# Ledger of designs, part 23: VHH binders against p95470

Target 1, 316 residues: p95470
Amino acid sequence: KQVDVHDPVMTREGDTWYLFSTGPGITIYSSKDRVNWRYSDRAFGTEPTWAKRVSPSFDGHLWAPDIYQHKGLFYLYYSVSAFGKNTSAIGVTVNKTLNPASPDYRWEDKGIVIESVPQRDLWNAIDPAIIADDHGQVWMSFGSFWGGLKLFKLNDDLTRPAEPQEWHSIAKLERSVLMDDSQAGSAQIEAPFILRKGDYYYLFASWGLCCRKGDSTYHLVVGRSKQVTGPYLDKTGRDMNQGGGSLLIKGNKRWVGLGHNSAYTWDGKDYLVLHAYEAADNYLQKLKILNLHWDGEGWPQVDEKELDSYISQRLK

## First folded at step 4 (VHH)

Design b13 (framework vhh_sonelokimab_d1)
Fold by ESMFold2-Fast, scan of step 4:
Structure b13 (fold): chain B 316 residues (1-316), chain A 125 residues (1-125)
Amino acid sequence: as target 1 above (316 residues)
Amino acid sequence: DVQLVESGGGLVQPGGSLRLSCAASGFTFSDYAVGWFRQAPGKEREFIGAISRSGDSTYYAVSEKGRFTISRDNSKNTLYLQMNSLRPEDTAVYYCAAEDYYGSSKWYPSEYDYWGQGTLVTVSS
């Protein structure tokens, strides 16, 4: 049985890898080798108390986590939303350890970081990803559809926007003129993730549609900037905030809906982590960990054949 | 089944005005964004204007801006196009079109899911 994940992110504590994904209460797996995975826990046994106030159609599935280690704490960011709505919020819960056998193991919810409200906001408060810049300032990228992907500076506690607030638009596709501000529209872009490599920040984004089985059009694009705030330019020099984005990987007949990536440097090697739907297995979403290589101009590249050769194994 | 029926076309003198209507049936009109397109003989369909679901946002092709006004009445399930200062170049079949909540919607005819049969507007010269 392969590991069933959507929107995977990872971190390490000691010699143990932890995988977080969309699901009831956020699903957590652990591994010693990044191939063999054991169910560990969920971050929430019950829904956040504020969830249905923000999102009346919320169904208990917390979406699109990011995990970030900072000053002795693990910060787990999560999304509360409903399909096709921007009645959404990104929350954060913290823990001292990811080991559920530790006496220090306790998820403490710190509540809402940001909230999007229909008609007020032309953005959707989901799909958080954390990046520290080269000066140690911590930022959150986020967003889905509407007016695209945003970046804002976090406060010292990483629980709220900094004061004074600093916001940037980092990636955007043309939004349909026919859509009211309360509607998602046709600008199919979401799931930002930023990786710092050498002199550049690389912004990954998922274009297209997830969550439609064989009709999913999800694929990954990339751009880069020497500043975390952008502009993020693709290989042709087009700004991602003006529709730019260079293809990194897309689906084929076997693998569909490739996207919602994270990216990491582990033990001197670079990796892309994403989900993909296997057509032969009723489009079930599966964990993929691919090697991330760099071309002569410093652009990331992946080997599509690793979609077939990386096979996760669920234990117990 | 979604149906859109245009009316109000006809012959008009240069400088004249016409109001086109598009009556929607078979669906919840307020769930759809709607627009107007036209096609002159021997030419491709071109975008005229569009209006959001609520009516809060309107967009016009540059060539029609200021002469044409798009509006909708969700209580009557009807889309309107007010055309003023008509020119011989405005002679075309005018179509209304709709797209649903999850449909892609842009300036391009290919992005619209549902179309009316069209109404002919002739501006005599």
Scores: ipSAE 0.000, ipTM 0.163, lowest interface PAE 15.9, mean pLDDT 87

Design b14 (framework vhh_sonelokimab_d1)
Fold by ESMFold2-Fast, scan of step 4:
Structure b14 (fold): chain B 316 residues (1-316), chain A 125 residues (1-125)
Amino acid sequence: as target 1 above (316 residues)
Amino acid sequence: DVQLVESGGGLVQPGGSLRLSCAASGFTFSDYAVGWFRQAPGKEREFIGAISWSGDSTYYAVSEKGRFTISRDNSKNTLYLQMNSLRPEDTAVYYCAAEDYYGSTKWYPEEYDYWGQGTLVTVSS
């Protein structure tokens, strides 16, 4: 049985890999080999008390986590939202260990990091991803539809924006100026993730639509910058904040809806982690871990054939 | 063997109340968002309401808001629908359903993995 996930992110503690995904309370799996997975826990046993205030249509699913280890703590960022709305917030919960058998294991919710409010904000406070720059400053990228993807500087505790605040628009697609600010619109871009490699920061983004089975158009694009704040330029030199983005992977007849990636360097090797819908299995969302290669100009590449060769298994 | 079994349907007078139950077995009920749908003769199946896995969040179709209340008891693996101020237009087969497709729209029938066989509710004199 392959692991069924949406919006996967991973980390390692000791010899154990942990996988976090969209679901009730955020679903957590563990593995010793990244192939054979076991249910570990959920981060929330009860929903955040503020969720319905921020998002009246919230249904208990926590979306699109990111996991970040910093100064002896694991920071789990999560999204509270409702489909098609920017009544949203990114929250953070913290733990000393990811091992549920440890006496130190306890998720402590630190509350809201950032909130989007219709008419006030032309962005959606979902899809967080954490990146540390080359000076050790920690940043959050986030966003979906509306006015695109944003990046802001986090405070020392990683629980809120720094003061004074520093914000950047890092990627967007064209949106009609005549469209009401409360509407998501047709600027189909979300799920930023930044990986630092060599002299560059690489911004990955998901273009298109997830969550429509065989009608999903999700695919990954990339750009890069020598500064975490951008501009992120694609292979043609076009700014991602002006509609740029170079195709990384879009899938095939067997695998559709490819997106919501994370990317990592583990033990000297680079990996792209994402979900994909398997056409032959009623478009069920599957975990994919692909090797990330680099061309002579320093651009990332993946082999679509690895979509068929990587099969994660659920133990019992 | 996964089962959802609805009960509590029957004939009720206009303006009356009725409580439907859905007993779940064969899966970990507390891990699933669950909801109620109905299908009237000659019409499409429509969403009534849903409740999150924990019971902390509820969502209703706008037409039913204020008349119907959804609740769950995870210790009994049971989902409930309290129906008040019933109208002849509420006559339908009522289905309970459980959803396991994360990131999907919970309002549409195709998003639900497990379905009950339905219970008939007739609102008539």
Scores: ipSAE 0.000, ipTM 0.254, lowest interface PAE 11.7, mean pLDDT 88

Design b15 (framework vhh_sonelokimab_d1)
Fold by ESMFold2-Fast, scan of step 4:
Structure b15 (fold): chain B 316 residues (1-316), chain A 125 residues (1-125)
Amino acid sequence: as target 1 above (316 residues)
Amino acid sequence: DVQLVESGGGLVQPGGSLRLSCAASGFTFSDYAVGWFRQAPGKEREFIGAISWSGDSTYYAVSEKGRFTISRDNSKNTLYLQMNSLRPEDTAVYYCAADDYYGTSRWFPSEYDYWGQGTLVTVSS
């Protein structure tokens, strides 16, 4: 029932749910009920031809996708990178349908959206997430470590930054100014995702370290803004671009490394989608879909009991 | 100042075993995750396995699960790789590496900040 996933994002085509995750060529699963998942495909059968030019240590695994439906097309954003490096790029590949049995099914890579280069950029071009603002303008949030998380305006075909370009720094943790720009540093923040709810945009970020089994410190924080560009303020009024962030969910003895979320409103209900490592199952990474609730002040909350059973559809 | 020195490589027959050691100096070894990589001539470096700073968690590349065991002794500043049921395709230079907790330790064979010089393992009759 539960799929092995890292960095999960979801979308729906007709009555079928599709799940995308980090893996060889980006791993794709499908489901009719968001509980029972079936392997569907991978988006790339062969590495992007530009990958080794951007990231010499790249070895075929594509990281941290986001999926966005726009004007009859599915846009799959993906990361090309190497551990501890900002020799990275976010690319985009496009398809008319997610059903691999359709005669229209074909992933067409549109190439690089943005690239980070060591010593030039104090940011890492990975962990994309797409958000449309209340005027229909589409933006990408992204980033990991270095100087934190960024947001930029996409062009009309969603394949490049808009011209003129518009960029915003939306979240960051302390990084020493004495540290060489080629080093990631200890500012453990990545995986932005923005959800619009009521009058607010909510910025979710993963703090800490993933990918270390029981030593993973990954957990989710949140802030909000009435404008997609920020400033995103936490519950205490602290700017996320100045180290702010309010805890949403963290690990316990059973579940470790909680993070890299997406968030959605489907059929009038709100959901948080993330991965978690199960300690009792050798820290295997598992899909979690949690109901997202809102307190009296409009802050998101989750029920950690759902980590134990993954029975989100029963809470309808 | 930071040094990692591998030892224990050599010639072994198919089906044999070897234990590699990596001696660390110039940094607080117990604060770092450390791992093993290998590289055959003309190929990219390939991840073998990693062990957390405390030794409580280990992570292996899927191709090495069951045959190789990574361990560490923080009192001796030493990392180990126990290799069993060796095959000709295991012939490579083996490197130890230290992760300074900067990035994410995902599944991919990749570079760490600190590397040893490597030790040659040859599996042949």
Scores: ipSAE 0.000, ipTM 0.166, lowest interface PAE 13.3, mean pLDDT 85

Design b16 (framework vhh_sonelokimab_d1)
Fold by ESMFold2-Fast, scan of step 4:
Structure b16 (fold): chain B 316 residues (1-316), chain A 125 residues (1-125)
Amino acid sequence: as target 1 above (316 residues)
Amino acid sequence: DVQLVESGGGLVQPGGSLRLSCAASGFTFSDYAVGWFRQAPGKEREFIGAISWSGDSTYYAVSEKGRFTISRDNSKNTLYLQMNSLRPEDTAVYYCAAEDYYGSGRYYPSEYDYWGQGTLVTVSS
């Protein structure tokens, strides 16, 4: 069986890779080689106590994690939401180690980082991703639909926005003005992830629709900036906050719903991590780890044939 | 042997309406996201709007919001653009374009695999 994931993110502790994905309590897998994966744990055995207050339609699935190691702790950011709603919040839980056999292993929930409220906010507080800038300041990018993708500065303990608050709009698509502010609208953009490479920050975003099996139109776009706050410009010079984005990868007849990527540099090599739905396997959501290459102009590229050649294996 | 053929262009007075059609042949139309672009003399090709393969999702350029409506009829292999409240600035050659089923129909001409030859729309008194 291949590893069944949606919204995959990864980190390493010692010689072990850990994979986090959307699911009950956030599903965690471990691997020694990034190919053979073993179920490890859930970050939550019991739902966050505040979840139903923020999101009345919350069904127990925690969405779209990001994992970040900082000063001896692992910070797991997670989304509490309901499909088509911006009654949402990003929370954070911390652990000293990712090894469940360690006596120090204990997820400690620190609560809400940010919350979106319908009618107040024209953004959705889901899909967090953490990036440290070239001065060591830690930032969170987030967002889905509504008014697009946002970036804000985190405080020193990474549990809330820094004061005074510094907010940036980094990517957006056109949203119907005729639609009520409580509705998601037609601006099909979400899942920001920022990778720092050389002199640039690269913003990856998922355009289109996930989560509809063969009807999914999810695909990845990219832009870059020399500043973490943007503007993020695509290959044509168009601002991602004004509808810009250069195609990185899209689906084909075999693979559908390509998106919700993370990106990493491991041992001097760059990787794109995403999910893809295999049409021939009832659109099951599968882990893909692709090599990330760079062209002569410094733009990321992936080899679409690696969708077929990267095969994850779930160990018993 | 994919072909897209635009029709419905012509001369219209300011404030008038036109309905453009794009007839598709040589491929399974219902597998493709399709869209409309225009190009005025001396200008770059401009996105107008797109519609997903099923017709469930539509995307519009900010400047055309509320005046133009895109629709499709998969049983007739036809894409439509309803244009209302036309202005002299809307004078352009209008193109329909198609991308693979797995494309979303987005803002960029480079995302579209197949193009029609265009139909001229002139908005003038």
Scores: ipSAE 0.000, ipTM 0.159, lowest interface PAE 15.1, mean pLDDT 86

Design b17 (framework vhh_sonelokimab_d1)
Fold by ESMFold2-Fast, scan of step 4:
Structure b17 (fold): chain B 316 residues (1-316), chain A 125 residues (1-125)
Amino acid sequence: as target 1 above (316 residues)
Amino acid sequence: DVQLVESGGGLVQPGGSLRLSCAASGFTFSDYAVGWFRQAPGKEREFIGAISWSGDSTYYAVSEKGRFTISRDNSKNTLYLQMNSLRPEDTAVYYCAAEDYFGNSKLYPSEYDYWGQGTLVTVSS
């Protein structure tokens, strides 16, 4: 059976790959080869104590993690929210190792990084992704619907916004001016992830709707900038913060709801990691790891045929 | 069936005030953003203002800002336009319209799903 994941992110410790995904307490798998996966752990055995204060409709599922290794620690960012609401927060929990057999293994929650409040914020504090710029400054991209995707500078311990704060709007789709600020609206954009390659930062975003089985319209777009703060321009030169985005992958009759990617360079090769729903298997959300190639103009490319050829195996 | 019915139009003197109402039926009014438009004889339909589904957000055409106020009462399925300091150039048929909230909007007439038949406002000196 293939690995059932939504919103996958990965890292490596030693010779072991770790996969993190949306689920109760954040679901963690491990692998030696990125094909054969074993259940490893949950990052949270109990819900964060602040979760229901931030999100009254919170149901115990932690969403859309990102994992970042910095100065001997693993930082796991996670989202507390409820579907269709921006009563949300991104939190962070920290561990010295990802190996559950280590005596140093212990997830230690550091609490809220940022919180979105309806009517105050025209953004949703979910879908974090960490990027270090070419000077070593660490930034978080995040966001879903509302006023789009944002980027802010993290402080030195990566637990909150830097002071003085620095915020940028990096991508958005048009939103009805008649829409209440408490409503998600029609701007179907979320799940930013930034990869630095050569002279560019590449911003990936998921357009459309996840989480509706065969009715899901999720697909990936990309833009790039020489500065981490943007502007991120698509292949036509259109700013992603003005509705720009070049299609990277959308799916087909077999694979639906493609999105929520991360992207990595491992051992000199580039990879796109995402989930996809297999129509023939009741739209189960499956892990996909695709090779990321670059064209003559420096744009990323993937081969849709690899959706069929990458087959994860869940071991017991 | 979906229906929007404007009322409150009539003859008013320059400098006067008028309150228009739009009664909605056949749909869940509180789920829709709604707005006001007008059309003067021989001119194109123009946007006046709009209000979000809850009433928390309002948008006005620059030319009408400060003279016109849009509001709604979801318990009565009714949209209102309060017009103050009326001028002869405000003479027009006034329409209410409802927008499907899952659509992208640029405040254009073509982006509204449901329209009323209009109510005539005449400002005469």
Scores: ipSAE 0.000, ipTM 0.136, lowest interface PAE 16.7, mean pLDDT 86

Design b18 (framework vhh_7nfr_2)
Fold by ESMFold2-Fast, scan of step 4:
Structure b18 (fold): chain B 316 residues (1-316), chain A 125 residues (1-125)
Amino acid sequence: as target 1 above (316 residues)
Amino acid sequence: QVQLQESGGGLVQPGGSLRLSCAASGFTFSDYAMSWVRQAPGEGREWVSSISGSGDSTYYADSVKGRFTIARDNVKNTLYLLMDSLKSDDTAVYYCAKEDYYGSSKWYPSEFDYWGQGTQVTVSS
């Protein structure tokens, strides 16, 4: 009955909300009120033709989308990867509308944006999120484990890195320098998302492990910077690129594996969107939309009781 | 409404072969990766093999590589495990599992849902 999602992101076209999540071909839901959801479509009917070349162990699931509207087009970023590997790529597919009933509705895959290769790259090309800075430049944050989370400048059509390229390391946890570069390691950090609010960019990251039912340790941390490129500092002034991060929300006895958030300002109010596993329902991953509040020092806060009160409904 | 019904287990001698089947209903079978998970007497659950929704990608635990083959029939909504060169260590209840935990899992194998009753495989002389 509730909407089953992992790694949720949202956008709006007209008066309709669209929800994108990890799954075969990326699962898409629509809603008029952000509570009652109807299955809409999948972005891919068949796997990207390049997927198995990049990721030989690819299993057909497209991971961790982000959706971004730019100059009359919707850009859907997606991850091709395999569990425990950085044989990965972020791709992008484009559509003029999100309404499947429109004659203009057609997902057009533009291919690979970036690719990570074991032994060459100390990062994993998954978990993209798009942010425009205050000068109108568009950036992608991404990453998982290895050497942490990265940010790079996108080109004008948002399909590849800008030329000349500009890259920044924005968050990481300690990784042994003696660990082989092919290994993910113990630096349990992924799923960056950046929200601009007032004078600050806020970087959200998921620490810990997803995808282990009751053994999942996923939780959200935050830091902020006046520049999109960082440094992102936590509440104690510690750089997120040096292990900093202030706890925003963590699991409890009912809700486990909280993470992979997006964050939005809708109609003058701020929201945190994430998945959470419900212990009483065999740890099924459920959509959660929480109000995002701000304290007197400009830090985001959420009320964990809203994990119990927000209940999505899947329409028949 | 998800239902998984395993069959094909039994008693077999070491070196023998068995074919397990899993009949799936209540969901769009071809949209989901499927897995086999086993539980030996007195042991925890062990992931055995997975197959992508399209059937194009297959994965195996080191203990079964070269001996087991996972396959699916998306027209019949049926998952298979073809087991050759069975060993006493393969004695277990075998469960058909639908993968509900997608996303950015960085660990292999990932956690799986169990929806079937299981089928007993006993390898004994």
Scores: ipSAE 0.012, ipTM 0.204, lowest interface PAE 9.0, mean pLDDT 87

Design b19 (framework vhh_sonelokimab_d1)
Fold by ESMFold2-Fast, scan of step 4:
Structure b19 (fold): chain B 316 residues (1-316), chain A 125 residues (1-125)
Amino acid sequence: as target 1 above (316 residues)
Amino acid sequence: DVQLVESGGGLVQPGGSLRLSCAASGFTFSDYAVGWFRQAPGKEREFIGAISYSGDSTYYAVSEKGRFTISRDNSKNTLYLQMNSLRPEDTAVYYCAAEDYYGSSRWYPSEYDYWGQGTLVTVSS
């Protein structure tokens, strides 16, 4: 059995890799080799108490986590939302270790980081990803549909926006001006993730639609900036906040709905982590870990053949 | 070679109906999401509607929802646009376009791989 994931993110504690994905309470797997995975835990045994106040249609599945290690603590960011709505919030829960056998293992929810409210906000408070800049400031990118992807500066505890607040629009697609602000609309962009490599920050985003089996159009685009705040320009020089984005990888007849990536440097090598739906296996969502290579101009590249050669294994 | 050929355009009176067809050849039509765009004189190309490779999902520009219906017949390699309650402002060249069903955005002309030459629709008395 391969590992069933949507929206995968990873971190390492000691010699153990941990994988977090969308699911009841956030699903956690562990591995010693990034190929053979064992179920570890869920971060929430019971729903956050505030979830249904923010999102009345919330069904218990926490979406699109990001995991970030900072000053001896693991920060797990998660999304509370409902499909097609921006009645949403990003929350954060903290642990001293990811090892469930440790006496120090306990997820402590710190509550809401940001909330989106229909008619007030032309953005959706889901799909968080954490990036530290070259000056040590920590930022969150986030967003889905509506007015696109945003970036804001986090406070010293990484639990709230900094004061004074600093916000940037980093990527968006055109949205119909005739559409009511309560509607998600046609600007099919979400799931930002930023990786720092050399002199550049690279912004990855998922364009198109997930979650429709064979009708999913999800694919990954990229742009880059020398500043974490942007502008993020694609290969043609177009600003991602003006509809720019250079194709990194798209689906084929075997693999559909490629997206919601994270990206990492591990032991001097660069990796892209994403989900893909296998057409021949009823579009089951599967973990993919691909090598990131860099061309002569410093742009990331992946080999689509690695979609076939990376095969995760679920143990026990 | 890849080809998309639109037909069914012409002169129609306000309030009338028109059905456009787009015949695809030279590629596996059933592997592609396909859509309709239009371009009025002096304007940029705008999205009208799109349909997934299977035909199970349809997408429309907000202003056209309810008046226009997109459909496809994969056995005939043909895309259709049924246009009802036509107005003078619907006067434009209508283009069909095909995009990779797994990798392209349906909303932006730049994301489409193949284009037809267009068919003129004139709504006038």
Scores: ipSAE 0.000, ipTM 0.185, lowest interface PAE 14.5, mean pLDDT 87

Design b20 (framework vhh_sonelokimab_d1)
Fold by ESMFold2-Fast, scan of step 4:
Structure b20 (fold): chain B 316 residues (1-316), chain A 125 residues (1-125)
Amino acid sequence: as target 1 above (316 residues)
Amino acid sequence: DVQLVESGGGLVQPGGSLRLSCAASGRTFSDYAVGWFRQAPGKEREFIGAISSSGDYTYYAVSEKGRFTISRDNSKNTLYLQMNSLRPEDTAVYYCAAEDYYGSSKWYPSEYDYWGQGTLVTVSS
């Protein structure tokens, strides 16, 4: 009855909200009110032709999308990977409209943006999120485990890293330098998302483990910087690239595995969008849209009680 | 809602082994992810290892990997830490801690909701 999502991101076209989530071909829902959702489409009817070349263990599920509207196009970034591996790539597919009834509706895959290769890369090319800086330059944040979360400058058509390339490490947790680079390790950090508010960029990250039902330890932390490239400092002044991160929200008796957020300003109000597993419903992943408030020091806050009061409705 | 009591500490020779126990009471122990921390005098409390509520997932600090093993017995409401190849620098008060349900960072003591009183381990002689 409620909308089943993992790794939700949203955008608006006209008066219609569109929700994208992990699933076969990326699952797309639409809504007029952000509460009542109708299945719309999937972005891929057939898996990307390159997926199994990059990730031999790929099982057909595309992970952790981000959606970004730029100069008349919608850019849908997606992850091709396999659990516990960094044989991964972030791809991008584009569309002129999100309305499946439009004669202009067609997803056109532009291929791989970046690829991680075991032993070459100490990062995992999944969990993309797009942010434009205050000069109009577009950046991608991404990453999971390994050496943490990275940010790089995108080229003008948003399909590749810029040339010359510019890369930054924006958040990480401790990982032994003696551990083989092919191993994910215990640095449980992923799913970056950056929101610009006032003079700051806020970096949200998911710490802990998703995807283990009642054993999931996922929770959200935040830091901020006046520069999109960092350093992102938590409330104590600790650099997120040195293990910093201030707790934003964690699970409770009813809601578990809270994470993989996006964040938005809509009609002058700020929102946090995430998934949460409902313990009473066999830990099924559900969409949550929470109001994002700001304290006197400019830090984001959410009301945990809104986990109970926001109830999405799946129509059909 | 959970109460934790550590036991099994004591004096051990370098290279020796020791098993610590943490007995839990209150709500169902199997609802909590639980871990071990230690604190030497004048040092911050540091993470040793943690185990999920089901027991299916274990996590260790890199410095203790291979020497320490964490396990739990939910039927006895007890958490264990098996410590092997002990060194003088392992001398500390060892604490068990429980995460309130789910979703806290295992690495930071401030993220754990319930703590025991600690048990002293001395590695000497």
Scores: ipSAE 0.000, ipTM 0.160, lowest interface PAE 16.6, mean pLDDT 86

